# Designs tried in a protein design chat: VHH binders against o75319. Part 68

Target 1, 181 residues: o75319
Amino acid sequence: GNHIPERWKDYLPVGQRMPGTRFIAFKVPLQKSFEKKLAPEECFSPLDLFNKIREQNEELGLIIDLTYTQRYYKPEDLPETVPYLKIFTVGHQVPDDETIFKFKHAVNGFLKENKDNDKLIGVHCTHGLNRTGYLICRYLIDVEGVRPDDAIELFNRCRGHCLERQNYIEDLQNGPIRKNW

## First folded at step 3 (VHH)

Design w30 (framework vhh_h_nbbcii10_fgla)
Fold by ESMFold2-Fast, scan of step 3:
Structure w30 (fold): chain B 181 residues (1-181), chain A 125 residues (1-125)
Amino acid sequence: as target 1 above (181 residues)
Amino acid sequence: QVQLVESGGGLVQPGGSLRLSCAASGGTFSYSRSYALGWFRQAPGQGLEAVAAISSSGGSTYYADSVKGRFTISRDNSKNTLYLQMNSLRAEDTAVYYCAAKYFPWGSTYRYDYWGQGTLVTVSS
């Protein structure tokens, strides 16, 4: 059916939980219409996502979808019990302050409502790398006071791939703290 | 990136005691309710041995049979520090001691994310 995102196959489907946080990052799941262009071992559907997270003995409590499209899968493809939040985020550019605020608000709200459990916040863009890594690291730096290099290294290690966009890395390391929380 | 630094090692006579400390720097570790922490040791020419581990809350501990009743693991999350109190030390306890941090720490060294550089403990008359 549809075209597989460029370089999507180059990335691990799901990273590991980032220790000390509720975050887990992954690449965009692809609905069944994409499977005719994939080998069985390349498939990563919404169902596959939940199976892989269960294999890690983890449970998703929220999915934040940062893609600027709805063509890869529909919220209806997810279990009804897992909240889904769409934050339309343009690739290549550092997310604007409004987008950063929306992300922080969603994370803070989830954490407040889930104090009594250990459910994870799943975050993805197309590759689960640049926009995903930026917003997770931005949250850790601005809200949790993590040093930028520590946040970036933790994300890179747990995702299994390093942040690639130099403008994102530069903003995290040398940019201003966004106090819009 | 979490940095772990061990201290408190040294020379002690059999039957003596030492307290090892592991100080963590880096924000993610200090904010974690989910990090489990462990102590490992390696004697010269031997493999890495798990010594003790403690859950994020301190509610669950593990000890190797060789150290049960002699060693006590504890943590102070406000100081971002892990401790190993070693009593009734034996010549066989001579090793480099490493601290390590991981979300799932129990029984597997390959799953630890962060390791210190080690501190030497020598038990000798």
Scores: ipSAE 0.000, ipTM 0.091, lowest interface PAE 19.3, mean pLDDT 83

Design w31 (framework vhh_h_nbbcii10_fgla)
Fold by ESMFold2-Fast, scan of step 3:
Structure w31 (fold): chain B 181 residues (1-181), chain A 125 residues (1-125)
Amino acid sequence: as target 1 above (181 residues)
Amino acid sequence: QVQLVESGGGLVQPGGSLRLSCAASGGTFSYSRSYALGWFRQAPGQGLEAVAAISSSGGSTYYADSVKGRFTISRDNSKNTLYLQMNSLRAEDTAVYYCAAGWYRLPSTSAYDYWGQGTLVTVSS
């Protein structure tokens, strides 16, 4: 059957909005077929995601899904009013320049079209941590000129979990700025 | 209810000095010790200009070329306060000075979500 991702239960479902940005990070929502493997308090469906965002007095305007699979939930499980973007991102290795460019383009387009509202860009991978944190921090560093340590610290605090992959952290701190805008 | 409140503005003669303070209330520094903090100014009839910024740790600073060597930014996280020491003031430094908290380094003013109401600095004889 449908297997719960490794360590998925170890992470908070949704972080808090990253102040000074439009970003909010969360772990992958799991469609109803996964619920028989979860206690009620462990459930985090697409509906649960939107309920938790509303509980924070926030509204999603875009979801960027960085998982390398379509098995956890379907775009059809999301409200039709919320755009969904899939960027297939391989785990373990630092995301490539094409992936970074697609992420930056999507974020810039959203911000241009949503300058008159306060809707959030929701970003997730499987745990909402390494790929998610890398791409959000990469955007803040390369596009907004945030110092790498400050970007990482902001993400860690707001997500409620620290970036774990040393190669991702090293690339953010010491790697080149990607001028793909 | 997070608020940033500037103080220390006033009238000063050319060549004089002023120290601006920005007090964070509602736990801004405690809630977000990792905020980058900055000073921005708006002169009469001009747009908003970045003046100086300091990282969350205080380990990196930015200064606009127009103030480099004359102004010094600092922060005291224990007092939830940001400072701008302004030396060798010029008539062109006359502006309303705003403190701001955000996660973006200057010059992106749109990236700072928390702003004070401003304090007027007038450099005139």
Scores: ipSAE 0.000, ipTM 0.136, lowest interface PAE 15.8, mean pLDDT 83

Design w32 (framework vhh_h_nbbcii10_fgla)
Fold by ESMFold2-Fast, scan of step 3:
Structure w32 (fold): chain B 181 residues (1-181), chain A 126 residues (1-126)
Amino acid sequence: as target 1 above (181 residues)
Amino acid sequence: QVQLVESGGGLVQPGGSLRLSCAASGGTFSYSRSYALGWFRQAPGQGLEAVAAISSSGGSTYYADSVKGRFTISRDNSKNTLYLQMNSLRAEDTAVYYCAAHPWYLSGKYTEYDYWGQGTLVTVSS
């Protein structure tokens, strides 16, 4: 269906680049078929995403889509010049180790291949908050050695919304470091 | 969209060496849509099995236990080409070798690869 995701309107479309990183977080873009249920100022299509990134003087080099659906937009709605990666994640559970390793591997690969530019890794789930914030913070903690509370604060500030799921926050603060395999 | 073409197969004696190549086309291989790439093989009368895989950057590799120490996977992203250097070949290595592309991570599971080449035959016999 063309039903808008619950609470989708409650969140800012796009955050700010996280300083010292290549990450930027946003909520899921919605293709044109959803616009009949949105006021003009509420629209956030794939085109709107790229316009908002350009307004910040940034450029996307990779989109990582963490949603468990293809209903909201299709990869073909994105410019062909921007790589698209789908990692299917469910919305209530802490992502499993396999999902965490997939995310870390994609990020590391992008960074090695994009040493000569300043392009960003765009990450989104439905709201661009809980699954998105968890995986970005997990990367910063496990790979870059950032303190958990510092990673969470950086994400919250740049996204413009605080991580909401207590099980995600608990895992980031007190859970084990996941090593790549 | 990725198209893959294998080459370099042929007849070789036990203990010999071959180098397989896989040329990728479609303009999404190394920059716009980077892929992890793998080699899979199918021996006569048997199912498809994993041989080796390499990440989009080339920084991580996977090898099946049967080929560790004998085969080396590598890639040249400037040429959009995947390689498999096969040393100390055995009769059991006789198979059609396929290259395959996975859009985000290393996997030894053939069911997770979306793009496949047509295959190149390697025969190891006297």
Scores: ipSAE 0.000, ipTM 0.131, lowest interface PAE 15.7, mean pLDDT 84

Design w33 (framework vhh_h_nbbcii10_fgla)
Fold by ESMFold2-Fast, scan of step 3:
Structure w33 (fold): chain B 181 residues (1-181), chain A 125 residues (1-125)
Amino acid sequence: as target 1 above (181 residues)
Amino acid sequence: QVQLVESGGGLVQPGGSLRLSCAASGGTFSYSRSYALGWFRQAPGQGLEAVAAISSSGGSTYYADSVKGRFTISRDNSKNTLYLQMNSLRAEDTAVYYCAARYIGSWYPTHYDYWGQGTLVTVSS
C-alpha cells in the first residue's frame, strides 16, 4: 500500500556520517506516490535523500535496504551509479547469523573496492533505527573490535535517535560474538 | 589532526602510586566528546598490550585483568585530557605507556588512529 509507515514522521530523515566509519543511517525514502499524504517539509523521496547527503558534503557509494518489503521505493528510483543491496530483515527480532554475515560481507566488499575514495555506505530500515543500528553496531563490534557501548553511543549520537529495542541492545552488549569464520 | 602528549611517567617504588595524563590538542574539530581513549603499554622486548579504555561519554570503562582494581582511567572532556591513576604498582608494570585516541573505542592497538609519544614508567627499588 500507499500508507505512511507507523511513526515514520517522528524520526529525522538522515543522520550524520558516523565519524571514523563509512556509515550513514536514514529512514526509508518514500517514492513520489506517497507525497500526497505529506506536507512539503515532511517529504523524503530517494531524490531528497541524495540532496540531503550532498548538503552534508558527503557522497553515497552503496545503499543497504533492510526493510522486509519493496513497497516504499524501487531500486530504479535511485541513480544507476549507486549500487543497491536488499537484505530482507524481519523487524522486532534480533537478525539471524545469515543476515549478519550478508551485511558484514557487503560492507567488507565495499570498503575493499573503495579504499581510494570517501564514499559512504547508506543503511536504512523503516525508521533507520533498530535493525539499522543493530547491524551497524554489530559490524563495528565483531569486525572492528569496538566496545559495544561505544558503538551504540556513536550510532545514537549520529542518527539523532537512540536504539529503542531492548533485545537488540542486550544482544549487542552481552550477546555472542558472530565471527562467521 | 589530533596530537596527544603524555606526562607523569617516572621512577616509583613497588607499592607506590603514579598518575599519568594525556593532553589532546590540534586539528579543526572539537575533542570534548568525539573520541574514545585508551592506555596501552609496551614492556622491554614485548608487544603493545591494552591497559585501560574509556568511552566517549566516560560512562563505560574497561581494564586488563592484570591492572583491574589497581588502575583507574578517567577523562575530563572540558580539558581534553585523559588520566590513568596507577596504585599498588608492581615491577611488571614497568613499560612505556602510550595514550591513544579513536573516534570509537577499540581494544585492538591497530584500530587506533592517533598515538602519543609514550612516557616511561619504571617500578623498581
Scores: ipSAE 0.012, ipTM 0.337, lowest interface PAE 8.9, mean pLDDT 85

Design w34 (framework vhh_h_nbbcii10_fgla)
Fold by ESMFold2-Fast, scan of step 3:
Structure w34 (fold): chain B 181 residues (1-181), chain A 127 residues (1-127)
Amino acid sequence: as target 1 above (181 residues)
Amino acid sequence: QVQLVESGGGLVQPGGSLRLSCAASGGTFSYSRSYALGWFRQAPGQGLEAVAAISSSGGSTYYADSVKGRFTISRDNSKNTLYLQMNSLRAEDTAVYYCAALKYWTGSYFPAEYDYWGQGTLVTVSS
């Protein structure tokens, strides 16, 4: 289907790199078939993603796709040189420990293999906000020892939108540290 | 922590020009890369007003409507210095000018969002 996600147009396509980290967050890119439903200034394809990141003088080294669908674009729409990881995550509920584990391992593996460069880990769900922000913040809190409120504030500022789901925010602030890496 | 020090203020006649500088003392090249920078002013009896802001890379700028076309913001990250070139000055530009730094964001012009502030430099536009 060619239906664009609900509220997708309400969100900034791509945020800023989160300083002190290798993370950049964005909303789901939409392949060419969606462009008939979008004004030129609303288009955000996989190519647009890479151009916008290049405009920030940054380079993607990994994409982590948290959506529960492959409808919006295909891995084949991405450059062959950029690894793509799909972690199917269900919206609305806090990601389970297995999902958190997979995310942390992917990030740690990327960082270990990319010590000699400054390439970024791009993370997205549908809006690049709730699931995306949760997992990035969870990583910063659990692995890097960042205070929960600092992690959330950093994500919100760099993404250009605040985390919306109270259960996600509550888990980040008061939930247990997940000690899987 | 980043320390910011303004310089270049003074007395100038209407229609004149001044260039303000803001040095990030104690900062390194790496610190200036992570900060958006801005100029704010406070006129006698008024609140803080955003004047201009510039992203960490220098690729995005903001200007208040009252200064567009007259003021230019720029930065030199190698020198950890922010500049404000003020041309065609008016009596209404009389204010204490503050530089400020915002960690982890670009292009913001809301004073409440800025993390570090200079002490201010007085600009008086008067005959």
Scores: ipSAE 0.000, ipTM 0.101, lowest interface PAE 19.3, mean pLDDT 83

Design w35 (framework vhh_h_nbbcii10_fgla)
Fold by ESMFold2-Fast, scan of step 3:
Structure w35 (fold): chain B 181 residues (1-181), chain A 126 residues (1-126)
Amino acid sequence: as target 1 above (181 residues)
Amino acid sequence: QVQLVESGGGLVQPGGSLRLSCAASGGTFSYSRSYALGWFRQAPGQGLEAVAAISSSGGSTYYADSVKGRFTISRDNSKNTLYLQMNSLRAEDTAVYYCAAPFYRSWGLTSDYDYWGQGTLVTVSS
């Protein structure tokens, strides 16, 4: 499989840092083997990701990969100094409580270990939109006490694309706060 | 204190099957309730390759493309045991297989998140 993900080209590669947080969202980077299906200006490799982050005068300290596959790129394509976490999420359904707990635990652990720097937590799924936006907003709402509409607006503005899945939006706005341990 | 112990490796002919087990000793999988458990392998002269992973509920699984459709990962939380059912084995599957928690080595923000077993050898040869 060198199949380009559906609609992947429709989305900006990397958003902006979400002000007041350590989060930055992006679409899945694609390793060199995918370049035959892409124009030069469409390429977004792991190297391109880190170059775009540096262009914003930011630095990644953690990548959280929410895709259910490893076919798009390998952890070995990332700098050894940047921790990589895989959290397997299935599409279309609101992530389950265990997935939410894994995400929150990883974020809290990163923040505890990086309190003396300003490194970012990079989060992506295939498009860096629905699963990515849900988990970031869920964290902001449940852990940081941000109002749901404010969290969603902040994510949409910084990502440059609006959350598309109505079930995700409805869960964020009206669903229960997930108590974590 | 908590150790992961693999078993079930051995010599098998191409096309054969093996079931690997990984048992927690000295405790439970409590530290992994929020993280995937998985299997890695290392073939002679090669680096570690991720094989399969399963969420704490069993609701999400991952398989490497090389093993998809042939291997099945499962877990029994009541027995603190992780399994890998390996079917249609090929010579290329010859490797030392490791149980790991959490699934990806570089996820850990501290060493405590990267628990590994000692490995079990699988040799596929006629």
Scores: ipSAE 0.000, ipTM 0.151, lowest interface PAE 14.1, mean pLDDT 81

Design w36 (framework vhh_h_nbbcii10_fgla)
Fold by ESMFold2-Fast, scan of step 3:
Structure w36 (fold): chain B 181 residues (1-181), chain A 127 residues (1-127)
Amino acid sequence: as target 1 above (181 residues)
Amino acid sequence: QVQLVESGGGLVQPGGSLRLSCAASGGTFSYSRSYALGWFRQAPGQGLEAVAAISSSGGSTYYADSVKGRFTISRDNSKNTLYLQMNSLRAEDTAVYYCAAKLYHWSGPYTYGYDYWGQGTLVTVSS
């Protein structure tokens, strides 16, 4: 199993910081064993991730990995100084309330512990788009009171790709606000 | 199957000191392979809160603001043991203290990120 995820090459590796927030979204990094299946310009390893973030004059303080596998890279491929959180999410389904609360708890905890710096929360699923965009937008809507369409537009613009899954978009626009417990 | 066992809790007067220990048991688990180890506490009627955490190398540590300068987290990989040295204890430090381990990578103070938990040891600070 070093098969490249379907459509992974179609997406920009790293988006831009979402202005007014601490979020940055990206597609899943692929460890060195995948490089035989990639042209040099297509490579996006954990090292490449940190280089691209640095090129934007940004610094990661937390990575939230939403994939349902650990096949793509190992947490030990990341700098020890950057916290890593795994929240297993299944594609195609709107994340359940427990998953949403875990994500909100992680973000709130990071912000509380990092109010004296400007480090970013990096969020990714396989493509850094649907599950990633849903949870970031859900946080902005439920916790920060951002209007759903504004949250979606901000994510789409900064990620460089639009949310694709209609059930996710519909839940963000018309679904209930999830209160933590 | 990994089990964490806390020890060192008890009754202490305000201004006193206690040292908590957490020993790992079970098979292939060792502190030298953990990415993060931490101490968490729960006071009566309160939620679980992070106290201190330490990375696998000991190069990164976290302390809650309420304990900075008073508590010291350390690990001894050769003894497979995590420690919390608690100095200048206050009544507000009264809680059940839990040790926790996260294999693979650093989680900082995020309680949901820890994979293994001890059963807790009671620390009571009273006059």
Scores: ipSAE 0.012, ipTM 0.410, lowest interface PAE 8.8, mean pLDDT 86

Design w37 (framework vhh_h_nbbcii10_fgla)
Fold by ESMFold2-Fast, scan of step 3:
Formats: structure tokens, C-alpha cells, sequence
Structure w37 (fold): chain B 181 residues (1-181), chain A 127 residues (1-127)
């Protein structure tokens, strides 16, 4: 249905670009039909997303949607110039190797095609926190060689909220490097 | 009208512990789901810096790199009170500590986003 996701209002709409990377994280935008349940200052539509990113003097080149639903907004609500990729990711569980591989492949492909610009990869799940933070940190650890604690701290600082799921944090800190390439 | 009052500051030896409290007063202010809450500090001759913050739900926290593993932020919405448990205190932790409240959760480490501020409480870490 058109229920506002639980705790969605508790989270900052859009984080800051993660310095040294092309990543920016945000919570799920909500299409216009949700706005009657929100005060004006609580609204965060696809249009609001692009306005907030522009206000940071940044530009989106790709959106990766990690939600396991299509009810919050449609790809057609996004500007035609911005590619949209859906990776259906189940919440609560550490993403499986196939999901991690799909995310890494999408990021690597974007970076290869966008080496001559500074456009960002926008990543979101429902809250832009657990699945989002896990996959971004996993990429930084496995592909970029970033230390787990440094990746987590960078994400937490730039998102403005800390990763909440202990199993995700444990996997990032103590799990093996996934060399699925 | 929200008013925040800090307490618990004082003189502590290096390696010691201290717990700061921040109580809301005035009006029907509730920490429950309306405010992100944070602790900021200002050392003599320095600018204001974020120390720790907690989202309105309590599900997200922020800690400055210098205090991670030593400080713990928590909130008790039933008592309208915010806490900062400070362990393994260092001389560098000497500062005036301010509690602050932000109507809607945002970038938890940026002081300018916070709407309400306490008057501050001095913490001195010295032998």
C-alpha cells in the first residue's frame, strides 16, 4: 500500500558525497501519492532528491535501488538522463555473493563509462542505511582495499547515521574479502 | 519553547569517567520521536565540534573519531533526558560541553542544523 515506511522520517533524506569515491547515499524517495501523509518539510520526492543533490553542487549519473519493492516510486519519476538500476535485496540478511557481485559489476561499469566526468552513483534502500551502507562498504573494502573500520566510519559520517544491523557490521569487520571477479 | 540544561561537568583525573546529563525544561517537549539530540564541545581557543549524536528513534548514532570506543550517547525519552557516558578521559577532552536538539534528523555532526542549545557545562581533565 501507500504507508510511509516505518522510521523513514527518522533519517536524513540525502547524505554527503563520500570523499575519494563516487558514492552518495539517501533514503527512498516517495512519489507524490505519499505527500498527503507528510508535512511539507517531510516531503522527499524524486524531484526533491535531485534538488538536494544539485544544492550540494553534485550531479547523479546512476541510481541503484536496493529495495525489495516497487511501491515507493517508479523509474519514470526520474529524469530521463539518469540511468536506474534495480537490485532486489532482501533486508535483515547479509546480501548474498550474487547480489554483492551485481552491485560491484554495476559500479565498475559506471566508473569505466564515466571516467571523463565527476557524476555520482546514488545508492538507496528504504532508509539508505543498512543494505546501502553494507554494499557501499563491501565495495570499498573488497575493490578499493579500504580498511573495514575506515569504510564504515566514512559511510556513517557522510550518511549522518550509523549502520544499525550488527550482522552487517560483523561481516564487514570480520568476514572474508569477496573476490567475485 | 524548548530549554536544555546540562549537568554533570567537573574536574576529573586523566583515565577517569564522567556522565553528563541534558534535561529538557519548559513546554510539552518530548524527545520521543521529534528530535535528534547531540553533544558538542568547545575547548579554549578552539571552534565548536561534534562529539556524539543520536537520531530521534535512537537507531542511529554518530561519534567523533577522537571519542569512539570511549564515549557512549544514550537517551531516555520517558525522562526527556540525554546522556553522555565519558570513559578513559584525556586532557584533550577538556572543554565546555553543550547539548543540542534538532527537530528533524539531519547531518548529525553539523552544529548549524541544531535548533536548541543548552548553556554548556565545563569538563576539566587534569592531574
Amino acid sequence: as target 1 above (181 residues)
Amino acid sequence: QVQLVESGGGLVQPGGSLRLSCAASGGTFSYSRSYALGWFRQAPGQGLEAVAAISSSGGSTYYADSVKGRFTISRDNSKNTLYLQMNSLRAEDTAVYYCAAYRFSGTLYWPSQYDYWGQGTLVTVSS
Scores: ipSAE 0.000, ipTM 0.096, lowest interface PAE 19.9, mean pLDDT 84

Design w38 (framework vhh_h_nbbcii10_fgla)
Fold by ESMFold2-Fast, scan of step 3:
Structure w38 (fold): chain B 181 residues (1-181), chain A 125 residues (1-125)
Amino acid sequence: as target 1 above (181 residues)
Amino acid sequence: QVQLVESGGGLVQPGGSLRLSCAASGGTFSYSRSYALGWFRQAPGQGLEAVAAISSSGGSTYYADSVKGRFTISRDNSKNTLYLQMNSLRAEDTAVYYCATWYPKLYGSSRYDYWGQGTLVTVSS
């Protein structure tokens, strides 16, 4: 369907770069077919995303799409120069170890290939909050050694919205470190 | 290498409408993920302003806040033509309008590449 995702309008389109990292989080961009249900000021297309990143004096080098659907926009709506990675991640459930591994591998590969620039890793799910925040925080905790509460606070502040799913928060705070990468 | 040619400008009263066209000359557009097509404008003595853009597939659009709700960008791939439908025109819309390719490498930069001489739009009584 072309229905607007529930509560999508309630969230800021793009957060700020998370200081000390290469991460920036945003909600899912919506292709032109969704715009008939949106006021002009509510539109957030793939091209709007790139303009908003530019307005922050930042540049995207990778997009990681965590949605479990391909209906919101097509990779062909993105510039060819920006790599796009799809990691199908089911909502509501804490991402499994395979998903966590794929995310960590993609981030580490990007960082290794982009040592000579300051390009960002853009991460989104539907709202750019729960799955997005979980995987970013999981990376910071497991790979960078950040304390769970500090990772969560940093994400919440930079995204402009707090992680909402209690099972995600609990796994970040009390769950095991995934050392498979 | 394609040259883009703008047309459709002219004198119009405030509240009026105009439709601008941008046609490929010397070949056809490349419809790849590498770029979008857009409209830019420059008022006399002012800097260049991005107005609207549309992806190669037509599935994604951008509009500057100053024109949202009033302007509509579209493309006709069968005619290799880009359009800008301008409604509810205001004196502040007076400018030379340029058609250009819009690449990701131009994000984070104030420089835009444009491909034609432009078409003048004057909104006055």
Scores: ipSAE 0.013, ipTM 0.457, lowest interface PAE 8.4, mean pLDDT 84

Design w39 (framework vhh_h_nbbcii10_fgla)
Fold by ESMFold2-Fast, scan of step 3:
Structure w39 (fold): chain B 181 residues (1-181), chain A 126 residues (1-126)
Amino acid sequence: as target 1 above (181 residues)
Amino acid sequence: QVQLVESGGGLVQPGGSLRLSCAASGGTFSYSRSYALGWFRQAPGQGLEAVAAISSSGGSTYYADSVKGRFTISRDNSKNTLYLQMNSLRAEDTAVYYCAAQYWLGRSYTPGFDYWGQGTLVTVSS
């Protein structure tokens, strides 16, 4: 089915850049075939994503897609100037150590290759909230040494929505630090 | 040398059931290297979408909203086999179904599903 994801309309399309980081979070863009099911003000296509980021005077250098599907949009719908990386993650469960490691590796690689610019790492799952917020916060805690509550507060404020899954929040606050390997 | 082979597809009427199997050869489901196994489908004119997934330990599962409560994913690591039990089939479930395996073989910049089957057609029609 070409159905709009559950609760997708409940979330703001794009958050703000997280200050002191290269991260920006957003909900999944929906390709043209979904527009017949949306009012004009509800549309959020790949083109809309880039327009909204430009309106914030920011530029995307990488998109990390955490969804477990390719039905919402194709990488070909994105500008050729922006790398796209797919990390298939299952929803509802705390991402496992291998997924966390893959995310950290991708972020570290981008930062090393983009030392001379200020381009952003755009991260999304379906709603740009739980899996997205977990992995960004996990990176800030484990790699950058940010306090868990500070990372969560920063993400919530910049995304415009609070992390909803209690198991994700519990793992961030009280779970072990995952070493890179 | 690593191969995934789907079986169990076919023609069924709405409300019917099918069980898909995905057999791995060459030690594809080695649990020390396997991250996730999943079923994906592609309907005519649509992109590839995830249907269900299961972690390497079998402890975590995912289901697309459209199939939740109707489909069940399971795995048997001793037989290197992944299953999808499909109940209460609808016309909208008509698609080519693919199984896929994700392995972390090192610190690759492009993680994702590494091995894909050839697909099996499921047609739900009266």
Scores: ipSAE 0.000, ipTM 0.148, lowest interface PAE 15.3, mean pLDDT 82

Design w4 (framework vhh_etentamig_d1)
Fold by ESMFold2-Fast, scan of step 3:
Structure w4 (fold): chain B 181 residues (1-181), chain A 122 residues (1-122)
Amino acid sequence: as target 1 above (181 residues)
Amino acid sequence: EVQLLESGGGLVQPGGSLRLSCAASGFTFSSYAMSWVRQAPGKGPEWVSGISGSGGSTYYADSVKGRFTISRDNSKNTLYLQMNSLRAEDTAVYYCAKYFRGSWSYTPMDVRGQGTLVTVSS
């Protein structure tokens, strides 16, 4: 169906850019068919996403979709100029090493190809919080050498919501660094 | 109409090499990321490698990293996969796929070619 994800309305549509990085996090956009279930001020379509990013004086150069479904919107709903990467990530469990490395490779490839601009990497799962926050923080810790607590604090502040899943937080703080392939 | 035609497969012994090619037509080749996907007998499809539209970024599955090299020639609208140190487990039909809107995700709907068979056997 056209059912809105549980608690989706509880979260801000889009956070702010994480300073010192190219990351911005948001909740899953919902295609136009979902709008009949939403008040006008609750709508957050793919078009609304790009409008809100522009309102922050930012520009998306890549979208990484971490949802385990394709029902909320289609890549065809995005501008043709913006690359889209789907990484099927199950909720509740800490993402596996294959998922982490795929995320890191996509980010590194984007940064290599976008040295001459300031375009952002947009990352989302259903709520733009747990899977999204985990993978962004994992990248900052493993690749950029950021301290775990600093990465988590930065994400929480910029997203406007705190990471909720204790197993994700525990892995970020005390888990192994995945620096080597 | 998007058309993809794979070639270069064949029978090779373990440790051998093959170079696969994919001729693309019906779209602006340089504007899209491309991938190689394989399907072994009786198994589902496995993403193998991907390359950005410019060729500046390449991506590999863990099972092939260090052995396979993806490349492209945008002047010839051709995608390549150089396969070295081949193993029996690499036996599969290899397909090239267009990434929709520069996406690096694989779906069966993105596969348009007929594939080329690679058999690694002693």
Scores: ipSAE 0.000, ipTM 0.153, lowest interface PAE 12.6, mean pLDDT 84

